# Ledger of designs, part 28: VH-VL binders against ADP-ribosylation factor GTPase-activating protein AGD1 (AGD1)

Target 1, 225 residues: ADP-ribosylation factor GTPase-activating protein AGD1 (AGD1), of Arabidopsis thaliana (Mouse-ear cress) (q9fit8r1to225)
Amino acid sequence: MHFAKLDDSPMFRQQMQSMEESAELLRLRCLRFYKGCRKYTEGLGEGYDADIGFVNALESFGGGHNDPVCVAFGGPVMTKFTIALREIGTYKEVLRSQVEHMLSDRLLQFVNGDVHEVKEARKRFDKATITYDQAREKYLSLRKSTRLDVAATIEEDLHSARTTFEQARFHLVSALSNAESKKRFEFLEAVSGTMDAHLRFFKQGYELLHQMEPFINQVLAYAHQ
Below, E stands for the ipSAE of ESMFold2; O stands for the ipSAE of OpenDDE; V2 stands for 0.75 times the mean of E and O plus 0.25 times the DockQ between their complexes.

## First folded at step 10 (VH-VL; framework fv_recaticimab)

Design r87 (from r80 with light chain D99N P101W; at its last look DockQ between E and O 0.01; V2 from the best seeds 0.00; counts 0 for: pae E 4.1 > 2, placed apart)
Fold by ESMFold2, look of step 11:
Structure r87 (fold): chain C 225 residues (1-225), chain A 122 residues (1-122), chain B 112 residues (1-112)
Amino acid sequence: as target 1 above (225 residues)
Amino acid sequence: QVQLVQSGAEVKKPGASVKVSCKASGYKFTDYYMHWVRQAPGQGLEWMGYINPKSGGTNYHQNFKDRVTMTRDTSISTAYMELSRLRSDDTAVYYCARVPWYYDSSGWFDPWGQGTTVTVSS
Amino acid sequence: DIVMSQSPSSLSASVGDRVTITCKSSQSVLYSYNNKNYLAWYQQKPGKSPKLLIYWASTRESGVPDRFSGSGSGTDFTLTISSLQPEDFATYYCQQYYNYWTFGQGTKLEIK
């Protein structure tokens, strides 16, 4: 939207209010999404810790050659399985890190970073608006008896204040438009990247276990003897 | 002093048109927006629209935008409001009013014209 | 449209009384960029055009007696006449100019 040379009007005020409301709603939605993403990455971290705990318990259950429970469950054979399960756990930690970097950090930067540029543009527009209103108040109070040099100064200040106002308005609209456009594109990319990270996670786990299939089959066949 | 002088009363039949004039004096006509407001007998005030006297640009209330045309002649500092396809419920006093806020369509109204009574009867 | 509601619709009072007229808007008329309330008050006598009393909610127009005052912010506004005079019997309108232009229904102030 281009506000240059537009009159100060209800349409202008309505458009500005609508843009700011949209930007704030978008910011709040991003904050909510960030909190959900943070909860998810914390859950992946807790899941990783649980994976390690499970593997440690399985290793302890297996024991050594002289452990009757270990012999009954093939303890040294179980070591190969626990190594594989540890590797799968490390894939989960990689996934957690990727989601944090690709999505969580970007959401947080929008909520905290891009709002600053809008805030500074808003501050300049507030000042320009008040200055322009004050110049218009002086112009309103001019009388036909007002000295010519005083009237000329008031008119010059009025036109200068209007120019500054129009420039500040344009900059604020531009900052609001940029923030909305930037976020939409960046978050689509980030969400797509996290889906790809999940694909790689499951693919790595599958490939690891698939390579073990002949060994798994041999152990199963032995267990049935 | 700042003054808005409107054209005289009019009596019209349904389906006709009316054009009300509003001559401004005592101020720089092109620095301030001109609005039109009507008041039906015994009723409140209803905003109809405005004109930017410098550019001729207009903005009309939704209820009137199919039937109203606002114009101006800057050489004689005069604004016009024409309402077509008149109905009996268009019977009202029609006012022009200036916004005394430099080059801003939005503001309070000062002064008002004396009003033009338009009567629409079958 | 922003709806403007005045209260009361009519009021009877005596010369010397303090009277208060309220006006409520359906949306805020405070513009956050300049911190101004876009609200005006008008007086209208029978057969006459409206006359401006107050703009920016509380700023008295030149030549308006000191007994007229405006107050309020956002959605709730008040016109006060501190000591009613014979010439003050009229209909009073509030008006917002924040988002288009709408008027209250009017408050008729009559001699008691």
Scores: ipSAE 0.491, ipTM 0.807, lowest interface PAE 2.3, mean pLDDT 87
Fold by OpenDDE, fold request of step 12:
Structure r87 (fold): chain C 225 residues (1-225), chain A 122 residues (1-122), chain B 112 residues (1-112)
Amino acid sequence: as target 1 above (225 residues)
Amino acid sequence: QVQLVQSGAEVKKPGASVKVSCKASGYKFTDYYMHWVRQAPGQGLEWMGYINPKSGGTNYHQNFKDRVTMTRDTSISTAYMELSRLRSDDTAVYYCARVPWYYDSSGWFDPWGQGTTVTVSS
Amino acid sequence: DIVMSQSPSSLSASVGDRVTITCKSSQSVLYSYNNKNYLAWYQQKPGKSPKLLIYWASTRESGVPDRFSGSGSGTDFTLTISSLQPEDFATYYCQQYYNYWTFGQGTKLEIK
């Protein structure tokens, strides 16, 4: 836990507020980043569609034909190329999916889950605090002349309010601790995973097209004769 | 009348332990946290920790957490503070003092016990 | 820990004098929620336990003479004795309870 001690005090409450402010700042950053991620993944999707369109156009031109004319201008190589491009398209889709899952979803979860829980817990805590303070004031206002039954009721109410207050306080502390934990590890994993996903994407694409290099060179040599 | 009566003076050797008692009277023992504060000769006041007599829960100052143990016996409205591995700089007057439970980890001390002198010497 | 600093460490005065003791905290002990200063003043006579004088910075404890008054807010506090009496010669301590409990080093009030 982030808190060295969990006893309620003005300082403790100040610490909670500071943590909440930090969480709020991060929430805003996450939202901005999320927007960027969404735009990126949408672009990847659109790019994929465009890629498929290009592949289809290329196949229509000559990559999918076995007539002598198509063969003469590199039909077989085009076919290999279209197959490769389609496969690369699948890699792009995988990348898109990974960015969505590993990054976008996690950002959103932090905003709509973890930080949201902190805010809800704060509301409950504030309400419980007011109730507890009111109960305490009533108790402190008791006089010696106060009826015993009335005094007993007021005291009982104070104990009840204390219990509720403590529950709310611990819930808020737990929510804050959870949010803090996510800050330390979840985003690091998300970012590193995203980096790895990109590396894999380019590596796979390169390796696949590299296998075509001899054929490309052959066609180029022929064309330059 | 509300009173906190502490045990008598103690003389201990370095490395030993001392256990000071504080008997409460004139009020409901479990309605107040019992705090311990010490004062070295000619020095100021140092808060050591407190115990919730109702639950037995304790909160110690970091400087004492590994050496101090606070307990209570509700049947006789008595709180205890044990300090172990005594050293010369532990020589001080040790006070118990109460704080209402509804101030949580806050509040002022009233009243105080009369104090217990603990002398640590070879 | 919040550090409490008193000034002066010692002072001499005569019966009937107006005496002022100051206490400064390393950080504010004013709680914004309830607008209360979490500060107390104690009097300690030689060989005796501390006695509560003031709490919430300015509220005098029952039985404490009206010549004692507390003032201040935030980080700066003052204990005032309007007309010093013979029984007032003692050591005075300020205490914060905003973050657990810490005391000033004390101010010894001696007879001139």
Scores: ipSAE 0.756, ipTM 0.901, lowest interface PAE 0.6, mean pLDDT 94
ESMFold2, look of step 10: ipSAE 0.482; ipTM 0.807
ESMFold2 (binder alone), look of step 10: mean pLDDT 94; pTM 0.952
OpenDDE, look of step 10: ipSAE 0.737; ipTM 0.887
ESMFold2 (binder alone), look of step 11: mean pLDDT 94; pTM 0.951
OpenDDE, look of step 11: ipSAE 0.196; ipTM 0.689
ESMFold2, fold request of step 12: ipSAE 0.000, 0.011, 0.315; ipTM 0.460, 0.577, 0.664
ESMFold2 (binder alone), fold request of step 12: mean pLDDT 94, 94, 94; pTM 0.948, 0.949, 0.949
OpenDDE, fold request of step 12: ipSAE 0.114, 0.030; ipTM 0.661, 0.587
ESMFold2, look of step 12: ipSAE 0.309; ipTM 0.660
ESMFold2 (binder alone), look of step 12: mean pLDDT 94; pTM 0.952
OpenDDE, look of step 12: ipSAE 0.033; ipTM 0.574

## First folded at step 11 (VH-VL; framework fv_recaticimab)

Design r88 (from r86 with light chain L101W; at its last look DockQ between E and O 0.02; V2 from the best seeds 0.00; counts 0 for: pae O 4.6 > 2, placed apart)
Fold by OpenDDE, look of step 11:
Structure r88 (fold): chain C 225 residues (1-225), chain A 122 residues (1-122), chain B 112 residues (1-112)
Amino acid sequence: as target 1 above (225 residues)
Amino acid sequence: QVQLVQSGAEVKKPGASVKVSCKASGYKFTDYYMHWVRQAPGQGLEWMGYINPKSGGTNYHQNFKDRVTMTRDTSISTAYMELSRLRSDDTAVYYCARVPWYYDSSGWFDPWGQGTTVTVSS
Amino acid sequence: DIVMSQSPSSLSASVGDRVTITCKSSKSVLYSYNNKNYLAWYQQKPGKSPKLLIYWASTRESGVPDRFSGSGSGTDFTLTISSLQPEDFATYYCQQYYDYWTFGQGTKLEIK
């Protein structure tokens, strides 16, 4: 949503309010999503730990490279498997890191940075509005009998108040525009990047395990003899 | 008394430019916006744009954005509206009108200039 | 843009008559912040500039006779002349200033 018109009008103010409401709704969505992302990354971490636990257990079962019993159970292939699983674990860690940086951090930045700026800009705008209104009231109270020096002071104050008001309005518009821009592009990039990270994760894992396929088949064939 | 006095009637050929003046008196020129509205013969009123005499800032209607230029001379409390690339359908009475520059009072036009007739003919 | 529609486009009446002109806006011109309707009425006589009659939908400008009154809110507005006088034959325009500035097409009040 772009400001088509920048004049201070009822419509303009309504548009600002609408955009602020939209930003707030998005903030809430971001917070919920952020919580989900945190749980996911925690799960990935726990999963990694579990994976390593499994690998350790499997290595323990194998009893080492020179254990005849281990050899009988396909020891060399198991070793390859454990090495592969450890490598996949590293991919999982990369995925976790990517989700944190590309998605979670951006969500948090939007909430604590961009939306926060909108709120602060609103406060400034509201304050400036009050000051401007007060200055206006004083100006409107001027009479023909009012001393020229007093009138001049009131006029100067009005001018100053208006300038501050316009600056505050501009800042609020800028903050809102920035938030809207991020809504369109930054989150799309973050989500798409996250998708790509997952694709790479599974592709790397697949390729690594696929290299083991001949060995797995050999062991399976042996076991079924 | 608050008054807006505009320049005299103009006759122009198509493609030419016209510059209409509006001299303000009876109030502080920079405390009010100056708007321009035109009225074709037998037609309604059409808003063209405004200028903030204090800052010189302007806002034009989209229909005139590329052809209209509003300026002011604060030293003589005079606003100017120039319309370029005139067409036959630009034949109209052009009015300047005062508007308060407060956001909650920026709306109605009072007073109006007497109008300037611009005739565009071959 | 907010479109202003007046009705009727023309009206014939006699001196002493009660006359009512309506104006409809395509969008509400009531601002919830200050609860004001951003609507004005103008009178224009032939060869003359428009004259402000009513602002904020119902507030008469100084010097405007009491026989003129404005009413309405939101999207529907009415200008009423309680007892038409000879000097009241003119064209009347409504104007919104809620979102930029647009005028109705005008209502020509003629003598019957």
Scores: ipSAE 0.028, ipTM 0.575, lowest interface PAE 4.6, mean pLDDT 89
Fold by ESMFold2, look of step 11:
Structure r88 (fold): chain C 225 residues (1-225), chain A 122 residues (1-122), chain B 112 residues (1-112)
Amino acid sequence: as target 1 above (225 residues)
Amino acid sequence: QVQLVQSGAEVKKPGASVKVSCKASGYKFTDYYMHWVRQAPGQGLEWMGYINPKSGGTNYHQNFKDRVTMTRDTSISTAYMELSRLRSDDTAVYYCARVPWYYDSSGWFDPWGQGTTVTVSS
Amino acid sequence: DIVMSQSPSSLSASVGDRVTITCKSSKSVLYSYNNKNYLAWYQQKPGKSPKLLIYWASTRESGVPDRFSGSGSGTDFTLTISSLQPEDFATYYCQQYYDYWTFGQGTKLEIK
């Protein structure tokens, strides 16, 4: 959403408060989503480690160049299988990194950066509002009999408080606008990019295994009986 | 001193509604989120939801979403929780509790109100 | 929702005893960004509201006696009372505030 007006009015303040609440609800959802994403990427990393461990064990089972187990397993074809399995593992690590960068990091930035900035800007705005209200009350209480140097100080304080208030209001509006822009467009882009990363992962895996089909048939043809 | 004072005990029939009040003092009411938690007799604590006193915005636990309404009156620093279509298993002590984190719904609860006993019986 | 499990459900002890209460969460409540455990402990005496004892898993609230201490990280947490006093007989609850708010089922500490 876009602010309808920039002047300080009850309606403008209600709009800011509504946007702040929307951001807070989204922060809670993003934090939950982030935890799910972290568990997922940690699982991919553990899966990669397991893939490498499986391939290492298979290579060790095959032994050296002239090991009887290696010869019985069809040696050169077996090496192609372990190379392919290792490459599939590397595709999984790339996917893990892509999900972390495109989604997990973006969620964390929203929770800890963007919403945090909204809360900090609100705190500054609330403080500046109180100071400005107090300075206005002093100014409105001035008498014609007030000494000129006292009146000048009160007027200077009012000007300073107004300037600080306007700056604080602008910063809060800016922080809210940034958080709102991320609400729909950036997260939809991040999820879509994550889906595309999965598409690439499975496509690469399929293409690699499809190339292995002749070698799979060759191994099956090594019937002993 | 920060203090939350709740309305008195209530006895209701099934199908009725109850509205519990929670008056805050000793701090700026609109700067801190207010939560509601209930405790059935001899049971543990169950989070019901929260209200942002500044905006009036709420977030309810799914189990209560259709029956609970949380409101506030900033002029008297008072939060309200209304639970409708009461059942006998809604018999509990209902607490308000503040999150002491400035303008943040997340956190622990300090202080708690003294509790409001709501008894639902035929 | 993150499920909080306390152990034991009840125990009986004497004044001066050292007691421990454990709390296990179904998911980690350690937030890696700030390296804090989002875990609190409350004391509740019969007919009274809960009272905050500990937050951030191990930080004592102001006015809470030194005999109360919290420890643990991630999913496993412990509340320890080093020398039990008569006023400590109560029910104790752990609570996570990392992902919404859920409480353990409580541990009732009774006089032996």
Scores: ipSAE 0.410, ipTM 0.766, lowest interface PAE 4.1, mean pLDDT 88
ESMFold2 (binder alone), look of step 11: mean pLDDT 94; pTM 0.951

Design r89 (from r87 with heavy chain S106H; at its last look DockQ between E and O 0.38; V2 from the best seeds 0.00; counts 0 for: pae E 5.3 > 2)
Fold by ESMFold2, fold request of step 12:
Formats: sequence, C-alpha cells, structure tokens
Structure r89 (fold): chain C 225 residues (1-225), chain A 122 residues (1-122), chain B 112 residues (1-112)
Amino acid sequence: as target 1 above (225 residues)
Amino acid sequence: QVQLVQSGAEVKKPGASVKVSCKASGYKFTDYYMHWVRQAPGQGLEWMGYINPKSGGTNYHQNFKDRVTMTRDTSISTAYMELSRLRSDDTAVYYCARVPWYYDSHGWFDPWGQGTTVTVSS
Amino acid sequence: DIVMSQSPSSLSASVGDRVTITCKSSQSVLYSYNNKNYLAWYQQKPGKSPKLLIYWASTRESGVPDRFSGSGSGTDFTLTISSLQPEDFATYYCQQYYNYWTFGQGTKLEIK
C-alpha cells in the first residue's frame, strides 16, 4: 500500500510506525522460515551423501565383472541399478540447490537487506529530526536586536536542516514502501518455485524407474526361480 | 509585533454558514501553520483543524470534517474558516491560533486571535 | 484521541499562596524521536484569548513571570505558581500537541 499523503501529519506518523512494526513482524516470521529451510536443505544434502554411500556399497558387494557373487546377482544388472540410483541421487542434489537458491536466499535478502535498510533510514531520520529541532530552537529565540549576520546564519542553517529532514523523511518512506511491496508477491513466487522444483524431482525419479519397470520385473522373476 | 486580527461578531440562523477571517501580521505567514479552536460559552477549548498556509493543505477534526472548510490567501496573509449547516450548539467564540514552531503542525499556540463570537439562534 | 484530565476543576486561594494544578494525559506525550513532551499551559482571563505560559512541558514563554513553572513527563504534568499575585486569578488549561490537539477541561483559580 502506497502512502497517500507525505505531509508530516499525525496520520503520517501513525502510518510510518504501523508499517515499521509490520516489517519487523515479517522479519521474525522470515527468520523462522529460513531456519526451517536450512534444516530441510541440510537433510537433502545428507540424504544425497547417503545415496552415494549406498550405491558405493552395492557396487563393492557386486564385486568384479566375473566373480561368483556378480554372476549370481547378474553383474550387468547391478550396474544398471547402481547407475539409476546415482541418477536419483543427482536429482536430489539439484532439488537441494534449487530450494536453497530460490527460497533460502530470498528470505535472507529480505531480512538482511530490505528490513535493515528500513532500520538505517529510521536512524538517519532520527538524527535529522534532532538537528532540525535544534535549528528551530535557535530560530524561535531570535530577537529584533540580533545582529543581522547572525540572524542570516541561523536562517540559512534552518533551511538546510529542513532540506536534510525532508530528504531523510522521503528516504524512510521509500524504504518502507519497498519492504511493503515485497511481502506478498516475492515470497509467493519463491514458495511456488520450490513446489515446482519438488514436482520436477519426483517426476524425473518416476520416469527413470518407470523406464526400468519391465527390466526390474524380469529380474525379480529370474531371482525367484 | 506578531498579531492575528479576526473578523467581527456574527449572528446566524440554524442551517446557515459563517466564514471567519484571520489577518496575520508581523511574521512570515507561510512559515507557520494556522489552527482554529472554538470555545462554547462557559466551556473549554475545542480544536477544529489546521491549514498549512504555504500549500493550502488542511486537516480537520472528525467532528467538523463534513462541515468545515479552511482556506487562506497568502497575498494578504489571511486565513479563513467556514462552518456550514450551523446548529445552536455551534454558538461559540472561534479563535485562530498560530503554531510558532517553524513549519510544523505539531506545536503549541502563540499568538491567538482576539476571537470571533458566532451566535446561532432562531 | 488523547484525553487530558486536569485537577482540580476549581481552586480558591489567597495572594501569596503556592498553587499547583495537575494535568494527566491518557497516553504519553513524550516523543521518542526528540525526547520532548508535547505539552503546553495557557492562562485565560474572562473575555480574553488564551495566553501561552509554558511549552515543551517546562519551557517558560518569554515575558511570563518566574513564579510560573511547569514540570512532569510522559503522562503526568504540573503547573506551579510559587507566589500567587492578584493578576493570576484566571482559568488555566493544559494542552497536548503530540497527536492532534486536545485541551484539559480547565482549572478556575478564584480569590478566597
């Protein structure tokens, strides 16, 4: 939602505070979500490592090309199975990488970039407010007996402080507006992208094993004799 | 010397409108927000709204927002407050008041105009 | 709306007395960005406009006698007249300008 009026009014002050509070609440939710994403992607990475370990063990158990265990298990058959299992492991690593890139990185950017910029803009606004108030106190205290050159300096400092104050206020408005505009569309895209990544992962795995299904059934039938 | 001089007393019937003027002198009119405050007989002070004399932008209290209009003419350093659809409980002294805090609506009032008595009676 | 409650509603006192008027706001009027209390005190005599006495809760306006002082912060504020003079018999109002503008109901100071 865009600021309708930029006057430093009671309504504007309340709107700024409300938007800052909303941004902080969203930051906390994003941090919690990020922690869940990191745990999930670490689990996928550990699962990939386990897949490779399993395949390595299966290859070692199968022995060489012509040993008796390899013949009993149909040596070329085991090779075909180990190749397929490695492929599935590779699909899992792609999924892990996609979730990390599409979701974890976006959550961190919001927390460390966009919300941080709001905090920095607020600090600048606080400093500019104090300087402007000090200049206004000097202007309020002017008397007709004040030397003309001193009065001119106070007036120039006043107008400079006002310019800086208005710049800081606009910068804060811009930072708040940017954070507000990102909250719904960017996160929805990131979550939807990770769901699509999961769809591709399972589809690739299914297609690989489905192509092998007649072969698996043939080998099972042979093994049961 | 900083002064706010308001228009004279008015007697109105219910349903009419009144427009009170406030002529500023002795300071740069566009540097300071102008507010309007009223006081019913024997009662306290009630804020009605303000105008930014530089931009003409206004902010009205909810109780008045559909009946009050505040304007100004910077060429003659004069602010105006118009209250429409008058009722008998609008009988009051109406004050203009300047915020002497440079270009800020959020401030105290100094000086006040001398007041304009508006009497609403049938 | 920040409600301003003054106490007492009226006072009777003699010349030379020390007088204290309190004002309580329903919300803090201390602005954290500049650490100022957005609170003023006014004196109003019959048939006349209010006259500024104190702003920022404790800053005396130029030309206001030293016997007038303001104190307090946040929600609780006090106007003190240290030695009452004949010209001080009037109605006194506190006012907040933190969020919109509201006034206390007034304290009428009368001769005993």
Scores: ipSAE 0.454, ipTM 0.795, lowest interface PAE 2.8, mean pLDDT 87
Fold by OpenDDE, look of step 11:
Structure r89 (fold): chain C 225 residues (1-225), chain A 122 residues (1-122), chain B 112 residues (1-112)
Amino acid sequence: as target 1 above (225 residues)
Amino acid sequence: QVQLVQSGAEVKKPGASVKVSCKASGYKFTDYYMHWVRQAPGQGLEWMGYINPKSGGTNYHQNFKDRVTMTRDTSISTAYMELSRLRSDDTAVYYCARVPWYYDSHGWFDPWGQGTTVTVSS
Amino acid sequence: DIVMSQSPSSLSASVGDRVTITCKSSQSVLYSYNNKNYLAWYQQKPGKSPKLLIYWASTRESGVPDRFSGSGSGTDFTLTISSLQPEDFATYYCQQYYNYWTFGQGTKLEIK
């Protein structure tokens, strides 16, 4: 939404309200998505723990490096495998961290920062509007018989109220503009970054395990003899 | 008595510019926005824009944004509207009218100037 | 832009007649915050500038005769002249100031 230079009017105020409603809808979506992201990162953590558990179990099964039983079961290859899995676990942790920082934190910042600022700005604007309206009414109620000093004071109050009102309006528009800009760009970046993080995770894992392929094949060949 | 007195009739050629003045009296000049409205012969009223005499800020209708310039001289309580690159369809009576500043962009026009006839002919 | 449509474009009437002019806006000009209709009526005589008659849809300007009245809300508005006088033959315009300023096309009131 291009904020055209809009003077204060009922229509302008309605447009602001519409934008606020849109921001609120987005806030709700962000919260839902945040919940999903949190569950995902927790799952990644749990998965990591499970992976380490598996690695430990496998190492225990293999026994010590000099265990004849271990050698019989392809001990050296198993060791390579457990090392690889541990390294992949590290990649998983990196992925978890990236999702948390690039996506979850940004979502939360939008909700608790940007949208919150809009709400606060609205409160200030509403208050300023009321004050300005009251000052205007007082000014309009002035009579010809009103003392000059009183009239001057009322006029000054009106000007002051107007200034405050304009400032509040500016802040609200700015807050809305900021929220709208984030809607367009920040989330796209966050999501795309998250996609890239996943791609990198699987690529690294694949490359690492691919290096083991010859050894795996060797062991398989041996087992089928 | 509140009065808006505009400059006299103008005859211009296509491509020329015209500057119309509106002198305010009987009230504090800076307490009201000055609006400009035109009326082609036999046609309705078309809002052109306004100026805030206090700040000098302006707001023009999109149809005139590139051709109209509104200014003011607070020392003589006079507003000016200049329209450039005149065309035949700019032939109209041009009015100034005031709106209280405390109504911003959502007030009615009162009073109006007497109007300035601008004729654009080759 | 809010489009203002007046009806009729022209009408003929006699002195003493009751005259009604309607104005429709393409969108509501009622502001919920203050419950006011941002609509004005103007009278324009030939060779003269428009004169304010009614603002806030129904508030008569000072000095305007009681025979003039404005009514309506939202998108439908009416200007009524209860008993037409010789000086009332003119063109009448409705105007919204809810979003910038736009005018109806005018209603020319002529003598029958």
Scores: ipSAE 0.644, ipTM 0.831, lowest interface PAE 0.9, mean pLDDT 93
ESMFold2, look of step 11: ipSAE 0.000; ipTM 0.488
ESMFold2 (binder alone), look of step 11: mean pLDDT 94; pTM 0.949
ESMFold2, fold request of step 12: ipSAE 0.395, 0.162; ipTM 0.733, 0.619
ESMFold2 (binder alone), fold request of step 12: mean pLDDT 94, 94, 94; pTM 0.949, 0.949, 0.950
OpenDDE, fold request of step 12: ipSAE 0.591, 0.600, 0.594; ipTM 0.807, 0.810, 0.809
ESMFold2, look of step 13: ipSAE 0.192; ipTM 0.612
ESMFold2 (binder alone), look of step 13: mean pLDDT 94; pTM 0.948
OpenDDE, look of step 13: ipSAE 0.548; ipTM 0.789
ESMFold2, look of step 14: ipSAE 0.188; ipTM 0.627
ESMFold2 (binder alone), look of step 14: mean pLDDT 94; pTM 0.948
OpenDDE, look of step 14: ipSAE 0.450; ipTM 0.756

